# Ledger of designs, part 7: VHH binders against q9fdx1

Target 1, 300 residues: q9fdx1
Amino acid sequence: MEEDGSDWGGLAPEILINIISRLTIQELWTGPMFVQKSWLTVCRDPYLWSIFDLEPWFDSYPESTHLWSPEFEQKVDLMLRSVVDWSEGGLTKIRVRHCSDHALSYAADRCPNLQVLAIRSSPNVTDASMTKIAFRCRSLKELDISYCHEISHDTLVMIGRNCPNLRILKRNLMDWSSRHIGSVPTEYLDACPQDGDTEADAIGKHMINLEHLEIQFSRLSVKGLASICEGCPKLEYLDLFGCVHLSSRDITSNVSRLKWLKEVKKPDVYVPRSGDVAQTERYGHWRLYDERFDIQAMRI
Key: E = the ipSAE of ESMFold2; O = the ipSAE of OpenDDE; V2 = 0.75 times the mean of E and O plus 0.25 times the DockQ between their complexes.

## First folded at step 1 (VHH)

Design C6f (framework vhh_6fv0_2; at its last look DockQ between E and O 0.01; V2 from the best seeds 0.00; counts 0 for: pae E 19.2 > 2, unsure alone 64.4 < 65, placed apart)
Fold by OpenDDE, look of step 2:
Structure C6f (fold): chain B 300 residues (1-300), chain A 127 residues (1-127)
Amino acid sequence: as target 1 above (300 residues)
Amino acid sequence: QVQLQESGGGLVQPGGSLRLSCAASGFTFSDYYMYWVRQAPEKGLEWVSTISSGGSSTYYKDSVKGRFTVSRDNAKNTLYLQMNSLKPEDAAQYYCAKGSDEVLAENAWSGTYFDYRGQGTQVTVSS
């Protein structure tokens, strides 16, 4: 890489900010911050840190056991804390994975204007930090706490009570059958919340403005679904993929109450018959699985 | 209720100085970017300056750079604008503005992303 010797050191901070603002977070953390002290200073300008989004990086990175290591968690926590400091309260969106209570609590205390929080696959985020989020981040519009098994229905209640502007909730659970096998620690998989109806009740009772809800692989029953459909009349999108305790009839009867519903993803899971080896690839069209789909057989 | 009260405006001669103050209440002052904007007669609202929540970053319109200084005292919930070397072109109603909760990085420094504005204070520059 020919060191294009252009001494960027002489640029006005405003110009540098403009240039740096066009870079991705990945680019910022791997390049400009290490060029020189002046660049680092500019990179810490609060102007640059209204949004912290690592999702593009995660999307490009294959699922790995390394992501679930304490070392990686620490790295994410350090980054998040740094960004929170640099933002000087101006941070409005956080999209990360594998963070812990340590970083999230820190953010909660310092990001009152937070509107989007996505913390998928954060095993060490618990009710402790999330309760803080509920009380401190009242402008929250979007919350993704998918695959966060240490967050309870109590936190959902707190979020619902304190975040009236919440429009999007993603609370997906792990797919034990295909997507996460081998990459996610078994202990974490086993800790998956099982009280789907309790969570559903929390959502239905306290999140009345939801427009988008994802609760993949929830164990909610028809009762839970009814609670959601009754309590969240503004739902436009509902993802029930993998909800094996719901029948087609249950879904049809309850979602009909939702006047604004544009799309519902139904439990499209293949129940392997005794002898069918190839479990993995058949997430296809309901039509292919209708004859083989036995909800009772999937009831744990 | 969010309240912003500007003060410190007045009549000055060209080359003179003024210090504007803005008293903020009804919100957590230290959590928000703050802005100075101005409106001259028969002109639109013009961005003048931005200061970050903690005060570590300041931004200015090019025409006021080197002459104006924005600062804040979060303990006093007060925003300041020191205006030196005033020019006739600086004459306007000056407003303090509170940053929006929906701050976009691209707009944060431009002074156009605010949700509340004070009543303003008049600055007149005349010989």
Scores: ipSAE 0.000, ipTM 0.252, lowest interface PAE 11.7, mean pLDDT 81
Fold by ESMFold2-Fast, scan of step 1:
Structure C6f (fold): chain B 300 residues (1-300), chain A 127 residues (1-127)
Amino acid sequence: as target 1 above (300 residues)
Amino acid sequence: QVQLQESGGGLVQPGGSLRLSCAASGFTFSDYYMYWVRQAPEKGLEWVSTISSGGSSTYYKDSVKGRFTVSRDNAKNTLYLQMNSLKPEDAAQYYCAKGSDEVLAENAWSGTYFDYRGQGTQVTVSS
């Protein structure tokens, strides 16, 4: 657009992400959202918007585990919707955190060639937008829905049926932090998906081309593991960390049928008593949910 | 071969209750949206209720909300419809229906996208 007179024209999304990653949270709230809107007003070339990936920014940001708020979610949603518009249907990869059903439904309707979707730590994404993704984005190859507790078994069935090219699934239920799993409140644990075997059966029956699977902290039994190992013969990577119902023997006997398996991450039998867990705390940690839960309980 | 067998219908007085059951076989029951649909004499097929594959989401026709409850037992391959406070307008042949693999997700809950239905069970409400 010749009339805009901005030198931001022609900047690739990775350059914008690199700029954002150098800013503090205060600057992000004030500067980049304004700069993003201004830049998108100038940049109308859809070929610049085949990839929208904020993961390098989140990974480099010291406060990434504490970034979610309703206001931050609204800004992520606005940014994603803007990129969807400027892509004119050309988006093939979306990697964001803290988005909601609103932005994902918008993307599902407009980005039929989507191949990669990562929406880690998005507590306000539900089956409503994810089933739309399944039906509209049938070329999906990679899905990361880790720490998205409002997504249920229904999403896995629909993705499996409608996305035959799916190669990578990350459905991790809890982020491992420096604090013990045993210290997590019962109310938070009850809010996490409990349906390990039906999720495993959906994966085994419908995701036949899967090469990479992460299902950390799943409640699946040996029956569910057998379904995955029977149905996903192309598996090369399997992460079962925190799957407390599986023994090392159960895993070894079931994975022996996987001809291409290069690595399996087994549940650790070690129950840490304190502080030696080498893990950065992420949004999926129960303390962020506990704060909201306590507020709701006090109002009732 | 997909088979759906309904039971639990009968004659009931207004304000009464019935529990319908549907026994499913020939497909992986836990992977499909299931529906209850009904047809009254001289009327078309009408959607009543939807339950998602895992049972996490339920949907109802406005006229039955608060009176009917759909549920499922995936271990038993059985769908249920608990009907309370029955009205004469609820009198119909009730059918269990299996969701289609071709159903669009945004429309799945409407009950118009099923590929099989059973033989039905008759519900009669008379005063």
Scores: ipSAE 0.000, ipTM 0.340, lowest interface PAE 13.3, mean pLDDT 74
Fold by ESMFold2, look of step 2:
Structure C6f (fold): chain B 300 residues (1-300), chain A 127 residues (1-127)
Amino acid sequence: as target 1 above (300 residues)
Amino acid sequence: QVQLQESGGGLVQPGGSLRLSCAASGFTFSDYYMYWVRQAPEKGLEWVSTISSGGSSTYYKDSVKGRFTVSRDNAKNTLYLQMNSLKPEDAAQYYCAKGSDEVLAENAWSGTYFDYRGQGTQVTVSS
């Protein structure tokens, strides 16, 4: 028509990317390993690609074993790499699930202005790509690594040291007692991290500017909670749902020090720990690996 | 000297019941979490059940939940496992085990440790 800029200037970039991403995702995932030429040409305007957000699509898509397949992961990786290229370094927000180290490392090298990274349920993202994110994406303000069980406390240390403006951290773990997670592979459930105090210490020591923390189903003790409350004085929101080793009294006594706290989500079950005193009786060591205590049967 | 002595095993038909006992001595029984674990022939050690030191909290492997009940009598220093609706896959040597006081930082994500187990009692389900 007569005004070229008005065809796409009436939409906020994040809304336009959401619309485009939904259409392109379906075409990529059901067809050949490339998008239409005309689509790629239109989408190469870097202004359109400051935000890549697949969460609305994932929220509307039914749970399926297919989402956990290598084929699906490759398609998510391909889309993320394409958006990184199209953004020409302008990408500030990424929200995806089921990506891998390959695509995330690619983004880390090319998106220094990244402010939001959410990669829920990405079993093939490790500390390797997250270390690159920490060093290369120092403007990060929000990180969601929920259900990324190959990421360790080392990532939390590196992010805390290198991303001083981090305000939002989501590190929710799978409900390791749940019988109802039928689509999730057993190997992934078995890999669920079990040491919440080490992660809590990393958060409390290095993330002084946190305002929002979610650590659902962490196995931290009151010691870990104390570390968080001492080290994160700006917390306004704290989600402890499923943190079975924290009593309501433990939570109340520790969060009272947080002057800005507006909301706390408490666990629904309490499982006390016996060991508050160090005992070193070791005679014939046996290690019992158990990520699947049936805590769901204890819930009211 | 920690001593754990299991008893109550035997031969049962599928669908039958057994009650296992574990007599504990040489430590303050009421201070420790207690465990039931089992080992089938030529298989690895498998966790079955856990009970807290006071007995208020109990935990079970999914495959035995609803069929097995763990309990303890701290006055008698005795741990129990009531096993109902037994299946052939439940056949194993059953051990009670004394828990450790804490999870050590060096192996923090790898699970729960126990210090000692007894000699075990055999449960056989057949025919």
Scores: ipSAE 0.000, ipTM 0.120, lowest interface PAE 19.2, mean pLDDT 73
ESMFold2 (binder alone), look of step 2: mean pLDDT 78; pTM 0.805

Design C6h (framework vhh_8h63_2)
Fold by ESMFold2-Fast, scan of step 1:
Structure C6h (fold): chain B 300 residues (1-300), chain A 126 residues (1-126)
Amino acid sequence: as target 1 above (300 residues)
Amino acid sequence: ELQLVESGGGLVQAGGSLTVSCAASGFTFDDYAMGWSRQAPGKERELVAGIYSGGSTYYADTVKGRFTISRDNAKNTLYLQMNSLKPEDTAMYYCAKGSDEVLAENAWSGTYFDYWGQGTQVTVSG
């Protein structure tokens, strides 16, 4: 606001970064960052824009995963494109939610040194922009595409082939952070990607330097798990929570190959059954695992 | 070794429907994005539809709502269902395989594809 007595343009970049990092998500979108000429000049300093990370603010809101709207997406896209311009190609880390192919394609063309990309809950991000990221951002080390249902197996193949330094992949299909104890509705399971083994095979075949993998609620079978464990020998962390088609014995036998493995989170499905075990496990009750027992059991 | 063989083209009256098919061989079909491009007499080749290995799709504005792309990975076959055909849809239709080594353009541009079939002619009278 021009009538406000604030003078932000004279501040050192470190001070401005500190102030911006303390704004809430609402203040960031509606704030005077783009209003004052002097503010805009400071925001154009490439030093400010090596990292663009909104994830801490999203995590502070109880319903952050469900904030998406076309208007919110447009605001995220505009902000991301502005930060890409101000970085002058220096952007190395992007962690946002609810962006689209438009902003990611723009970033891919201009940020060849991108190392970290997190775009959780971005329903209008498709393989089109992600393929471009794979080709142009070959230094990528960390990728979080959780809850991005328009992204397919093709993105995993392209990222794996073109980003040899990828160390962290998060491809979680459902948000379990609310600690849901009970039956998972069939409609939710049906809405998630159906062929977990196709994605698991892409990971195992192409992501040989992977150290951290999260694939919560994946429908992969023991064959897909075997592909990952054979293809990703450097794995240190493996999160299989909600992977209902995996038995504890199959997990233990496959992860025994992983010399560097420090932690495995098991599917941990409680199924009230008296009959056929294998079919019942697919749609059983979901429970959080005791992580202390998980770590001890998997390292033997 | 690598082959894409289109079939199902022909002459159809305006407002009619056709399904063209593409039989793929010589590569791991399931690992690749696939597409349909067309070239009308006197015009440049345009991408009309694309489908990723996981099933997500793209349509050019000229065909959106009328054409449906699909794939059958068990049969290594790509399909394009064309409804409400217009004389302007008259073209040679080419099946295309996505590139995995030369991603110089966005995934849904014609430059993304690295192999094309010989095409099947679709002629819409009216």
Scores: ipSAE 0.000, ipTM 0.175, lowest interface PAE 19.7, mean pLDDT 73

Design C7f (framework vhh_6fv0_2)
Fold by ESMFold2-Fast, scan of step 1:
Structure C7f (fold): chain B 300 residues (1-300), chain A 127 residues (1-127)
Amino acid sequence: as target 1 above (300 residues)
Amino acid sequence: QVQLQESGGGLVQPGGSLRLSCAASGFTFSDYYMYWVRQAPEKGLEWVSTISSGGSSTYYKDSVKGRFTVSRDNAKNTLYLQMNSLKPEDAAQYYCAASPDEIQSENPWYGESYDYRGQGTQVTVSS
């Protein structure tokens, strides 16, 4: 715990913390925390851990089957638990992927001031830990549960009831940008939620202060859209990309009541090829079919 | 003089058991997180298990959960790994390692950079 003076060891702790806080999470994890005990002590300063964001790391890391393994999930869970401890309850923003109920429940119990939670592609996060987040993290302003197929409408009800400051919700069901679908487990694709209207109703009834909503590839009908537009009058951004059950006319007539609306992303105009109705019941198959169609059109 | 001395390795048949020990000296053992890591021929270093300084928290690689148990005796400065239901895939050189906290066990690039690392003990699983 005591520095003995040198080029770096002689700097005030505030200066060392300031330098280290500017490193990426990967640089922090591979560099200072392995080098020397003074750097380890500084890296454990709670001031560094108000934000834990792994999204830049995942953006730079190629999609692989290993990211979907239990071993990788355990590594993410252990990292999250460690950062929760180092933060001494001071975490306000968490953006991770492939975590589970275990780490998220741990964070819920210890980080009451959480404002941003993004847990994309976390197939083992369920309503169990998310209900805990809703009850304990009442200051939540932004929630991204995209590509989390074990989370249901019950989570949306609980978040809406308990987090009155929620302004941003991302509940996208298919990663349109991914072109390596073969690295994503089939069981994950098969678990994709089928009832969009139940989730739309939960949003419309309970998330009255919502300003930004993304529900790409939702199976909601015009009734579900009506519930959202009636219940969320403050919406400024609405992303309905891939919502195949909504017509342009349905969208225009329903969003006309949203006086603050700045942008609407409408569904893709692509129509699945004849005979592939069974494949379109799963968003993964529908997305793959759209990609193949677009490639053909562009390569004329 | 920091020293980590592993022992207890040997040849066992599949389904057999071994208990590895690591005798630590030259540092305050009770202040350190302890690790078991292994390396099989033609493979990289692989993390196996972690135990907190007080022994209250234990972590395991998924493939060894339910079969391996890590423990420590801070009064004797000794780390243990009880290995049950051994499989051919468990054959490796086993090392104990130490760091001042759990940071290294949670790093996805851990396993090659510990404060202290022992000389190892060989585990062979064959008929």
Scores: ipSAE 0.000, ipTM 0.119, lowest interface PAE 18.5, mean pLDDT 74

Design C7h (framework vhh_8h63_2)
Fold by ESMFold2-Fast, scan of step 1:
Structure C7h (fold): chain B 300 residues (1-300), chain A 126 residues (1-126)
Amino acid sequence: as target 1 above (300 residues)
Amino acid sequence: ELQLVESGGGLVQAGGSLTVSCAASGFTFDDYAMGWSRQAPGKERELVAGIYSGGSTYYADTVKGRFTISRDNAKNTLYLQMNSLKPEDTAMYYCAASPDEIQSENPWYGESYDYWGQGTQVTVSG
């Protein structure tokens, strides 16, 4: 009988973000009466909500500590839950960042026709909600779980077994384009997965129809790469940027079996020679990131 | 054949801690997803925690932050560490197991577990 705080307007995504981003938590739950009444009536048409894509907004926003706050996560979760409700089961594409298990579980139960899910930089998404996605959203074709450090190889097994149409997987572990590493919480960095070959094996054994794979900064060895190349014969695109345990020779020998491969992004590994300062600096950055991820395993 | 035997239940005061254990036998423990469910009198069975073969965990909102599930594959034993216990945590606690294939079809819902133990009673007094 009462609608209280779970349904913030019925606006276009950019307007909804603008309103929610300006409110305190208390204001968020109370809501401006004018906005709710006026725009819910106009924009609650389910045909407007087949796609919920916040990537253009995030592309315009610089990386900052504010994006990693519990308050920001709550705002993203509220937006996603609202759009799920307004879509009446019609959502086919969700691209968000900084969401949690709560909103994703809600979407899994109500969006059975989901084909695209991107939840980049969502540190509070775990195998619990991703398991629901695998079971409920069997039409999934594209999954981007980049920078989601609480997700494990168990999600990859579940998705591979339950989503036979999966063609695109992005499981990148570090955002190399970001220069604001200090804005990312240490708890998030400490949770970074160390299981390169275990994840590679899950992909190779269960994702046989995969056409596009990104696993930037994975710790996989040549054995893990072999598993992927043997198990995913339809691969057309393979991104191994930052995979420091793979040599160019290892990559070339393993990808030669992929008959449909159109592009492979190799690790940008350079052995610096005397006087080559720019390449030395680039290589040094990789070593620093690698050391951080190694140290994470020692903390527990 | 496949057997799950819970132990470690008992009476504990509100705010206290208790660890329950599950000894598993008759199957390849390392390949199974394991979980803890509870049932209070007159209520339906609730899945409170789960752990995948790879070590990833799930917790119900009612226990998240208070309970910790863990497994010892060398001993074929599952554990549930319960902290900050409340009177509403009073229930019979059941160990559950399912192979990964069944979990992939019915992940982490109560009915997705094929095998259950006899239970161990936990009573929290206030």
Scores: ipSAE 0.000, ipTM 0.130, lowest interface PAE 22.0, mean pLDDT 74

